VHH binders against q989t9. Designs and how they scored, part 22

Target 1, 279 residues: q989t9
Amino acid sequence: TTRILGVVQLDQRRLTDDLAVLAKSNFSSEYSDFACGRWEFCMLRNQSGKQEEQRVVVHETPALATPLGQSLPYLNELLDNHFDRDSIRYARIIRISENACIIPHRDYLELEGKFIRVHLVLDTNEKCSNTEENNIFHMGRGEIWFLDASLPHSAGCFSPTPRLHLVVDIEGTRSLEEVAINVEQPSARNATVDTRKEWTDETLESVLGFSEIISEANYREIVAILAKLHFFHKVHCVDMYGWLKEICRRRGEPALIEKANSLERFYLIDRAAGEVMTY
Short names: E, the ipSAE of ESMFold2; O, the ipSAE of OpenDDE; V2, 0.75 times the mean of E and O plus 0.25 times the DockQ between their complexes.

## First folded at step 8 (VHH; framework vhh_7nfr_2)

Design m9 (at its last look DockQ between E and O 0.01; V2 from the best seeds 0.00; counts 0 for: pae E 15.9 > 2, off the site)
Fold by OpenDDE, look of step 8:
Structure m9 (fold): chain B 279 residues (1-279), chain A 119 residues (1-119)
Amino acid sequence: as target 1 above (279 residues)
Amino acid sequence: QVQLQESGGGLVQPGGSLRLSCAASGFTFSKYWMSWVRQAPGEGREWVSSISNRGTYTYYADSVKGRFTIARDNVKNTLYLLMDSLKSDDTAVYYCAREGRYYGSLTYWGQGTQVTVSS
């Protein structure tokens, strides 16, 4: 399960300098099919070292710094000090903007293998959340997290200030005990209190009311609404797909039903290499 | 087997300088943070300084800040402590220590080298 691996003390001054560079940098539109709102990333290290390489694939070579990665001395230092360089396959900055989230999904379905996905939290606030199944929690600044990418999960930012994580994909055969190096032991922290609203039958009926208005024209918007609900209601992150299917069923449009099924498949069950979801 | 061997200690007058060395073997030196600690007679072991595995980060106890410099040579598998402006209070056995995965988790120690600051 997802958990903290350690904590690092971030130099705010140096970090600010690098973040300033990132703020002026181009973020990739790859994997935008996973985004509900402005969910973006940029490559710092990848297989080829080329900035144009945006897709993640399983490979056996240590990651190479991209031009952008090379321009970020502090982030490079963090990568070098706290991870085994030879085990890194990718390093990215993931940025979630206001009211954006990633659609609930499982990782690596399209890959011929798995990575160990690790987050180093660079910039966040209390209005940023992660979900795993029916659990909601917060990754704090300076914390290094192992993300169990095999479980359905999501992340969202509901603050005007974007959330930035350094996400490192590590070779999958490594032990978690070896992943984070030269870190502090996690101090006692308060468990995240689940302040989400109780899910009721009335809430469900309200959601299913979308069946009256759902169409091809608004399908993505409705999906985005559904994807965000579990951040504020005590439901499993995958429940959105059940809702969507029922909404489409009630609407009685075969094409919409098929779309709902395809989304669930794509995000939770199976993806082909290079497959992109459009809807 | 992990081995740490300190050297460079001796008798020095106040205001003098010493350079301690620690030869490391039996492990991949460049993967570990390293520390210096010292123990004065009748006192417990006191943390002196730490250095990250690649030498990028250095940390010092307040008592030695500005006077001591920790360094390492990962090619030679050697840890150093440059001690300037030595004081009588610096008199102690100095130990080289390998840190664990977490900051401050010292797991292996050398035999130590005696540093005596006296007029």
Scores: ipSAE 0.009, ipTM 0.250, lowest interface PAE 8.9, mean pLDDT 91
Fold by ESMFold2, look of step 8:
Structure m9 (fold): chain B 279 residues (1-279), chain A 119 residues (1-119)
Amino acid sequence: as target 1 above (279 residues)
Amino acid sequence: QVQLQESGGGLVQPGGSLRLSCAASGFTFSKYWMSWVRQAPGEGREWVSSISNRGTYTYYADSVKGRFTIARDNVKNTLYLLMDSLKSDDTAVYYCAREGRYYGSLTYWGQGTQVTVSS
């Protein structure tokens, strides 16, 4: 179950220094086929400790700090203080900015998956959201979350100020109560109110009107628009795939129809190790 | 212990219909995506269909789209595969499977039920 595992009191002065380094750092282009806009990451710890290792693969050894990770003393300390060092397989910064999201997807389809994925929230704002199926929620600063990435989900930042999470892949045989250490328990929370707009037939017809203009030249942009709608309307995060298929059916071009089916398969159902989506 | 028990297989003529069932126990059924896979003689495993934990989303291999329907009953903890317009190519042992905690690994499945489509 997606849930908070604990809360960390972040030292803002030290965090600000590390975030300034990250703001000037080169972020990876791996997994760019999932990005709708500026969704980016960089490796702080990985299997080899080499900065150029940027793809996540299953392995069984403690992760080693990359040169970038070594240059971020506070983040490195957070990793050592709040996680068992031997259990870490990857640690990354995921940054979302400038009205961007990751396309709705399920994780681990291409891995024979032995990770527990955890987020420590470093910097966020009220225009940042996570989604899971029909639900929308906000991961708050300093919180450590377990994300059940086996469910369809997405994340977005609709603000000029970036959203930054420290994402840690932990050995999958660990129990969740053993993952986050030296943490405070979160306070009781009021239920989150979903303030997204109701979905209407008029809105759907506007979306399906993309059939008049969709082409190979603009396919990626239209997909990106569709991927963001569920952050603002009460719909399931995967509904975009049904919309895309109907748009392409109305357009009537076989190649676009085949591509829509390939997108749904790739992000939700089945993908091979190393496979990338081509738009 | 996770247990999955398939039933409902048998011999059927081409164009016929069958309903497969899978009784689940030993876990909270409604929390997991479920799948059907099949294996024809001398072939590897072939994914057939998957259904989300609440049943809202269903997925099918191209070879069965429009003919097969996956369904679940979270009250009875039962997964179904409704097979219509059966063809000889559908002859296989059908397995009910629960994906592990990480999708892409079908590590919990039953003993299978034989479906034979012939005249």
Scores: ipSAE 0.000, ipTM 0.210, lowest interface PAE 15.9, mean pLDDT 86
ESMFold2 (binder alone), look of step 8: mean pLDDT 85; pTM 0.866

## First folded at step 10 (VHH; framework vhh_7nfr_2)

Design b1 (at its last look DockQ between E and O 0.02; V2 from the best seeds 0.00; counts 0 for: pae E 14.7 > 2, grease 24.9 > 24.2, off the site)
Fold by OpenDDE, look of step 10:
Structure b1 (fold): chain B 279 residues (1-279), chain A 119 residues (1-119)
Amino acid sequence: as target 1 above (279 residues)
Amino acid sequence: QVQLQESGGGLVQPGGSLRLSCAASGFTFSKYWMSWVRQAPGEGREWVSSISNRGRYTYYADSVKGRFTIARDNVKNTLYLLMDSLKSDDTAVYYCATEGRYYGSLTYWGQGTQVTVSS
């Protein structure tokens, strides 16, 4: 299950230096089909060591540092100190900007191989949240998290300050206890208080009201709106797909209905290798 | 209903070989990673080997690496474990298990087959 694996004490000065480099770096446009707003990533370590390799695929070799990765000495140190190098398959910086989120999804649907996905939180704030199913929680700075990638989940930032995580994909046969090394155990954590609004019939009707206006022209915007609702309302993160389907059904346009079904399939059920969702 | 049935175990001398089979039914076998695990008397279950859903990737515990080979036949819905150069320490009940899709979470188990390595 999703949980904290450990905590590291981050050197703020050194981290700031690396973050400054990242701020000037180009982020990948790959997986933009998962983004609702400015959700971006850049490769620090991948299979080939080439910066142009941007997609995650199953492979069996230790990840190699990309040119960008090589330019980040502190992040490299963190990777070397807290993970088994031989087990790393990918390392990426995930950046979520203000009012952006990743669409609720399941990981690795397109991959045969198994990874353990781990997050090292580099920069975050109280307005950044993760969701898993119908739960909302916060990953704190310096925390290393294992994410159960098989469960529907999302992440969002609703602060002017972007959230940055170092996301490490590790060979999937490792035990979770072995994934993070040289870490401290959490001594104290602030429990996340779920301050989301109660979902009501009125709220639902308001959402379903999109059926009056939904079209091909505004479909992505409506999807983005729906994808964000569970950060502020007590609903399951996958409920957006039900809403979307109902919205489209009410609209009565077959093409929109098919699109809704396609989205749900793609993000939650099945993806082919290299498949990209366009809508 | 998921069913896993191990077979092929037995008594073998040190240095000997065995081939274990696991017959799978009740699920789409080709969609799941599969594993072998073993449990020796008085000890906990130990992961032995894993194979990806299409057989492209195989993984082994250090204790069996170079000696054991995991394989699968998705047409026959069967998982195999070829065990060579068996040692006394390999004595255990061997189980096949389904894994979660994204990480090494074992979900379903068979009844196991006994492997005894003794002179």
Scores: ipSAE 0.000, ipTM 0.233, lowest interface PAE 12.4, mean pLDDT 91
Fold by ESMFold2, look of step 10:
Structure b1 (fold): chain B 279 residues (1-279), chain A 119 residues (1-119)
Amino acid sequence: as target 1 above (279 residues)
Amino acid sequence: QVQLQESGGGLVQPGGSLRLSCAASGFTFSKYWMSWVRQAPGEGREWVSSISNRGRYTYYADSVKGRFTIARDNVKNTLYLLMDSLKSDDTAVYYCATEGRYYGSLTYWGQGTQVTVSS
């Protein structure tokens, strides 16, 4: 299950120096088919050590630093101090800003579950949330989280101030107890109260009203709107796919209906290695 | 206190072979990834090969892949580079180096050993 593995005390001065380098660096949108708005990443460690390798694929060797990764001494120290170097398969910075999210999805469908994904939270704010199935939670600064990426999930930042996570893919055969090292125990916390609005039939019917205007020209924008609703309403993160299918059914356009089914398959059910979704 | 001493360089004909060694002392050799780096006349340093601390993983620059073999002996604290099918482009001073505290940084360097490939 998704949970905190430990807490790291971040040196703000050294972190600020590395973040300044990142601020002038080229971020990739290789996974732009998952992005609803400004969701970006850059590779710090990957299979080849080449900066141009930007896709996550299954491999069995320790990750090598890219030129960008080599230029970030504090982040490299965090990786080497808090994770087993030989177990790292990828390390990336993921940046979300400007009222953006990653579309609700499952990871590792094409990767056979060979990786464990963890997040070390570098910079965040109260407008940043993660979701998993029906649940919403906040990953706090300095926390290392295991994310069960095989469950439907999403992440968003509804602020112009970016959310920055160091995301590490670890060899999937390791036990979770071995993943985060040299960490403090997280503080005990009360259960998080879900403050999202209750979902009503009136709200659903307003959403389904998109059937009046959905087209090939605005499909991606409508999908992005639907993808964000579960951050603010008590619904399952995948409910957007049911809404999209009903919107398209009411519209009655076979091509749009087929596209809705293709989105649901691609993000939730299965996808081929290297497959890209267009919509 | 850290010392890296390369040896085994020399003059060799194209197509020939050499075995370089690097004796390490003053640090716990088996805790570090080790690399070979070379510098040709008038050029910057070029990464050649790296090996993980236990020797399980090896990496090579494209220019040497299939011709060079990196190895280590953690009992003798020695790093090796076995060079086959040598070309004139391989002429350089070869340095043994450790990866330092930061991943991908090469912190300690030897004095180097000259490899010259000519006929």
Scores: ipSAE 0.000, ipTM 0.242, lowest interface PAE 14.7, mean pLDDT 86
ESMFold2 (binder alone), look of step 10: mean pLDDT 85; pTM 0.870

Design b2 (at its last look DockQ between E and O 0.01; V2 from the best seeds 0.00; counts 0 for: pae E 16.9 > 2, off the site)
Fold by ESMFold2, look of step 10:
Formats: structure tokens, sequence, C-alpha cells
Structure b2 (fold): chain B 279 residues (1-279), chain A 119 residues (1-119)
């Protein structure tokens, strides 16, 4: 189950130094078909150690540092001190900013297996949220979280100030108890309170009204609008796919209807290795 | 059209072993993550184990980790649960299930097979 594995005390000065290097670095737009706005990443460790390797695959060897990863001493120390280096398959920085999210999806559909996906939260703010199914939660600075990425989920940052996570893919047969090392136990937490707005018939009909204007020219923008609604309304993160399908059904254009089915298939059900979604 | 049929349950002594099977038909088995779920008398259903569509990744509930092994054969369209070191608390009806397409839910369930662990 998605949960905190531990807490790390972050040295802000050393973190700031590494973040300055990252600020001058090229972030990849690989997986940009998942992005609704500025969701981007850079690879710090991967299978080959080459910066150009930007897609994840299941493989059996400890990850090698990319040139960028080699230039980030504090982040390397965090990786080596808090994870078993032989178990690391990938390490990435994921950055979300400017009212962006990753489209609700399941991970690992194109892979022969899965990883234990872990987030070490480097920088965040009150406008950043993760969602999983119908739940919403906040990953706090310095926390290490296991994320069950095989469940439908999303993440967003609704602030001009970026959200930065160090995301580590750990070999998937490891015991979850052995993943985070040299960590403190998290403080007790109150039960999660979901303060999102109730979903109403008025809101649904407003959303379905996109049927009057949806076209090939604005399809991606409408999808991005739909993808963000579950951060603000008490609905399941995948409900947007049902809304999109009904919008397209009401529009009645076969190409748009087929594209809606393709999005749902691609993000939630089945995708091939190397397949990308084209809007 | 999804058909799931569990078998291999029975009565066993504590410390014993059983192998459950689930024959699948009516869908493309190799495209789906599969799970075992159990229900003890008077309790709700408890997730036991899941396996990825190609078999590389497995997950286990803490209560069974190290004792149970999930496996699949995509040629025979069959899911397995190998249960070792059985305890009385493992007594339950065991169900095979496909992962649902939404909400991380389990979509289709088999009829179940009874496992009873008693001395």
Amino acid sequence: as target 1 above (279 residues)
Amino acid sequence: QVQLQESGGGLVQPGGSLRLSCAASGFTFSKYWMSWVRQAPGEGREWVSSISNRGKYTRYADSVKGRFTIARDNVKNTLYLLMDSLKSDDTAVYYCATEGRYYGSLDSWGQGTQVTVSS
C-alpha cells in the first residue's frame, strides 16, 4: 500500500547547490504524452549511464550514473545513504510546475514487470498533491514514500513554484521494509481529510458541455482541463476518461470518439513498449 | 465472458502445503495482472497476492509473505498460488480475480476454493 517509508533530514544549503546545477540542465520531455503542462524529468541513474537513455525498462543490473547524475554530489549521497545501490534501477528528478499534472494513469503496463517506485520529496508546497484512485494526499518535504504506481494515480502542482521529487525505481522483488534505509520514523498523522468540492450535476453538465466545442484542434487542451478536475472535486482520478468519452459521444464525430477510447486504453489498460500517445 | 475456475483446495494439517490453480478463459489472460483474494468465516475479503501480466513482478500481503508464492503460466492461461507452512489463520475461501480497468478494483472473480488448515 502507498505509504511513508521514512523521513530524511535534508541539508538545504547542499540541496540548493545541486538544484542550481539542475536549473541549468536540460530536462527531458520523454513521456510528454503523459504531461498536462510542465511535467518533466531528468535521468540521474539508468541502465546504460548514458544521458540519452530516457525510457525505463525492466533490467537486472544496478543503475549507472548519467553525466548529470555524476554532477550532483548531494543527491548522489542521498541515493547511496538511503537506498541499497545494487537495487536501484533508475533515479530521476521529476519537476511539476505552473498548474500542471501528469494525466491519471497506471504505470508498468508496457513493461514485463514493475518496480518498487519511491519518492524522496526534495521541495514542495501547499499547492502540490498526489492522487490515487479516489484519494488525495500530500507528500511532505524530506519524506520517502512508496507509491503503488500500478494503481490509477496522478500528481500535480498548482503553483508557479515547482514541485521536485527524487524518484527511485527499485528492483521489484525487494521487501518494502528493506527499501528505505537510515531513515527516521514519520510523526503520527491525523486521518486524511478530503477538502475537495462535492461533485454536482451542474459541474458534470458544464464538463459535458465541451461536446459543443471539442475538435481535433483543441483536443489536448480539453483533456488537460479534464485531467486536473479530480484535484479539486471529490471524484476518482480516472473519471475524466468517462467524461471525455461522453463528451465525444455527444459530439458524434467518429474520429474523436475513437481517440477517447485510445486514450483510455493507453493510459489505463494496455500499451506496447515504445508506444506513445498522439493527440 | 471472463471465466475463472479455482481448484486445489482441501483439508491440510498446520505446516502443510497446497497448490491452488485458477483456469482462465474468455479474455486475453496475458494482458492482465492477476490476484488471489481470500475470505475467512465472518470476515471481509483480504487481498493475498498479485502478479504482473508477464509474471516478473509479484506482491504479497504481509501475512503470507515468505510462505506463499504466486505464479502464472500464460501458455496454459493458469494462475497458481503455492502455499507452504500453512497456519490455521490461512483457513478461507480463496478466489482468483482479474484486476479491474478502473479504480484499481478487481473486476471478475472465480467461484472460490476452500482451504481448511486444522490439526
Scores: ipSAE 0.000, ipTM 0.162, lowest interface PAE 16.9, mean pLDDT 87
Fold by OpenDDE, look of step 10:
Structure b2 (fold): chain B 279 residues (1-279), chain A 119 residues (1-119)
Amino acid sequence: as target 1 above (279 residues)
Amino acid sequence: QVQLQESGGGLVQPGGSLRLSCAASGFTFSKYWMSWVRQAPGEGREWVSSISNRGKYTRYADSVKGRFTIARDNVKNTLYLLMDSLKSDDTAVYYCATEGRYYGSLDSWGQGTQVTVSS
């Protein structure tokens, strides 16, 4: 039940200053296996306070600011003002660059516990979208969203201007009603009209045509293409895995078929702690 | 039953102005964010503007920002769209729509009103 928790009025000047710092900062390559294109993140708060800690794991201590996090006074203020510090387990900046998305997936499959994942939208535009199952919607600037991480979902940016979200992982036993504090309470999110194209048999056949060319050498590229289709076509975000399996089946290479099954498993069903998908 | 009736459309020259109205009934108007959307011939429906239930927040598509103003009168159960500096590209059928709570899909819209911008 993904929803808006509140709206924050952002100070553009102060935000711009922090965003300038981020623009010059190193982003982590951790979780790059989830990226289709340039999807990146950097840690602002984590378990140890060390910048080299990049993996998210379940822990019970309040998050500590990393060196990068400490250098961002406005973002720190936002975190302090709108969240319970003791409940925060991680805070990250996620940046999606032009024509990039995160592969459709479910969160926390590798964790023994659950967090409440919350997005504070810092910088976005109309060409940025989120998907959940067969729904497409837009998270607007200044909005705080609860993301139902258990449902298959994705996010993409199809603008020259990157999208930046402050993503906060909150201790999972907290009430959603108390997660965001000192916020305005909107009655609705930004309107989103589903302008995606209708899915047709012809479109499907075009997609399945990849069976003629798919190989280990181009597998990731084809996956990325498939992962992006649901942003522009009225299909479920998980449909890409069905397509991929069929493409590989038609190709008739057992290794590619196995890979397709592995990807679906990893992103949607089950993955081990620390597991990384390579393809 | 939710009822929305748009009006105020017409033919206008480039640079001209129009004011659209949407009469709402069949629901508690003041509890819903409202939006304007438009659909040009041969194109998909495009979001234009939104306004919060009490009118505190307004949002605009980049294509209309600075030219259009959304407003509402909760006493009259009416949504407005003030359109200034109209362009040919603004030609479309304009619809008012209710927004769903928190997940923000458009729930209902009217029959629309035609806006034609032409010299």
Scores: ipSAE 0.014, ipTM 0.275, lowest interface PAE 8.4, mean pLDDT 91
ESMFold2 (binder alone), look of step 10: mean pLDDT 84; pTM 0.855

Design r1 (at its last look DockQ between E and O 0.01; V2 from the best seeds 0.00; counts 0 for: pae E 16.9 > 2, grease 26.1 > 24.2, off the site)
Fold by OpenDDE, look of step 10:
Structure r1 (fold): chain B 279 residues (1-279), chain A 119 residues (1-119)
Amino acid sequence: as target 1 above (279 residues)
Amino acid sequence: QVQLQESGGGLVQPGGSLRLSCAASGFTFSHYWMSWVRQAPGEGREWVSYISNRGTYTYYADSVKGRFTIARDNVKNTLYLLMDSLKSDDTAVYYCAREGRYYGSLTYWGQGTQVTVSS
């Protein structure tokens, strides 16, 4: 289950320096098919150590620092201090910009093996949220989270300041208790207050009203709109796919219906290795 | 208990008209999109028409566009299908169905009413 593994006391000065470097760095668009808005990542550690290696694949070797990773001394130190080097398979910076989110999805569907996905929160604010199924919560600065990648989930940033997480993929046989090293125990935290609006039949009707206008030309935009709704309304993050399918069905265009089904499959059910979703 | 009861079907000549009604009970009618579906002999069920909660949105299959009109009375908990200019191809059992909330599934069906268009 998704949970906090520990807390790291971040050196803000050193972090700021590294973040400044990242701000000027090129981010990958390899997984742009998961992005609703500006959702980006860059590799700090991967299998080969080459910056051009951007895809996550199952492998059994300790991750190597990319040139970018090597240029970030504090983040590199954090990785070395708080994780077992031999267990790391990938380390990436995930950046979510204003009003962007990742489409609700499950991780690792395209991989044969399992990784443990861990987040170290570097820069965030109260307008950034994570969702898991029908729950919304906030990952706080300095917190290390285990993300249950098998559950449908999303993340979004709805502030002018981008959210940055250091996302570490760990070899899957490791125990969660051993994943985070040299961390403090989390203090008593206030549970995230769910301030989302109640979902109503009227809201549903409005959403389904997209059936009147949906087309190939605006499909991605509509999907993005649907993907964001669960951040502001009390619905399950996968509900967007139901809405989309219904919208397309009501539109009565076979191609759109097929696309809707394809999207749901791709993001929630099954992906082939290297498969990319375009729509 | 959710109940849907269709009525108004019958035998009509080509070019004739029928008005189907569906009496709904056991649920908040105004909260659900409602559909008419039909099944012709030897064929699968097909959507004929559907209508949103408040009647704001309607859909018609291409085969019935311009001829059929779906309507609802949320006070009377009744769904209607006005069928004009009926054709032989409209012959089928017509079902009233309550749509699922998100996925377009039809959760509840009536027993259906037979519509036969024949000279």
Scores: ipSAE 0.011, ipTM 0.247, lowest interface PAE 9.4, mean pLDDT 91
Fold by ESMFold2, look of step 10:
Structure r1 (fold): chain B 279 residues (1-279), chain A 119 residues (1-119)
Amino acid sequence: as target 1 above (279 residues)
Amino acid sequence: QVQLQESGGGLVQPGGSLRLSCAASGFTFSHYWMSWVRQAPGEGREWVSYISNRGTYTYYADSVKGRFTIARDNVKNTLYLLMDSLKSDDTAVYYCAREGRYYGSLTYWGQGTQVTVSS
């Protein structure tokens, strides 16, 4: 299950220096078809050590630092001190900002579950949330989280101030107890309270009213609106796909209906490596 | 029960070619990524090539890139490895592998076929 593996005490001065380098760095939108708004990443370690390698693929060698990764001494120290170097297959910074999220999805459909994905939280704020199925939670600064990315999930930042996580893909046969090293146990925390609004028939009918205006021209914007609702209402993160299909059914356009089915397939069921969803 | 059976190995001279096949049964072949993995005597396993479930993505280790070609036939449930310009360090047992689709899923292995490259 998704859980905290440990907590790291971050050296704020050294972190700030590395974050300043990142703020001036080019971020990739290679996975922009998952993005509902500004969701970006950059590679710190990958298979080749080349900055241009931006796709995650299965491989069995220790990841090599990219030029950007080499320029981030504190983040390299965090990677080397808190993870086994030989087990790292990729390390990335993921940045979300400006009322953005990643569409609800399952990971590893194209990679077949070869990695353990963990997040070390570098910078976050109260407007940042993760979701998994029906649940919403906040990953706190300095925490290392295992994410069971085979379950439907999402992440969002509803603030102008970005969320930055160091995301590490670890060789997938390791025990979770072996992944995070030199870490502290988290302090006592209150159970999170789900303060999202209850879902009502009135809210549902408002959403389904998009059937009157959905078209090829605005399809992506409507999908992005639907993808964000579960951050604010007590619904399953994948319910948006059912809403989209009903919106398109009421609209009665065969092309839109097929596109809705294709989105659900791509994000939840099956996709090839390198396959891109187009709206 | 997942079954993977490799064939097509043998003795070949340096510079020669071989075509390996892997017959798959007991699962829906077109839903899984497939791999070729080799193990030389006294060495660990090396993933030499992968192919996505639809065949649209392929990966090759640097040691074989440009010389080996992976392919699949989802109608015949068969995985292939075309090996050209063989070198002595390609000598190994070659395994067909069905990769897991998601985190925590099992990888299944075939019996292996021996490839020997020598004069």
Scores: ipSAE 0.000, ipTM 0.139, lowest interface PAE 16.9, mean pLDDT 85
ESMFold2 (binder alone), look of step 10: mean pLDDT 84; pTM 0.850

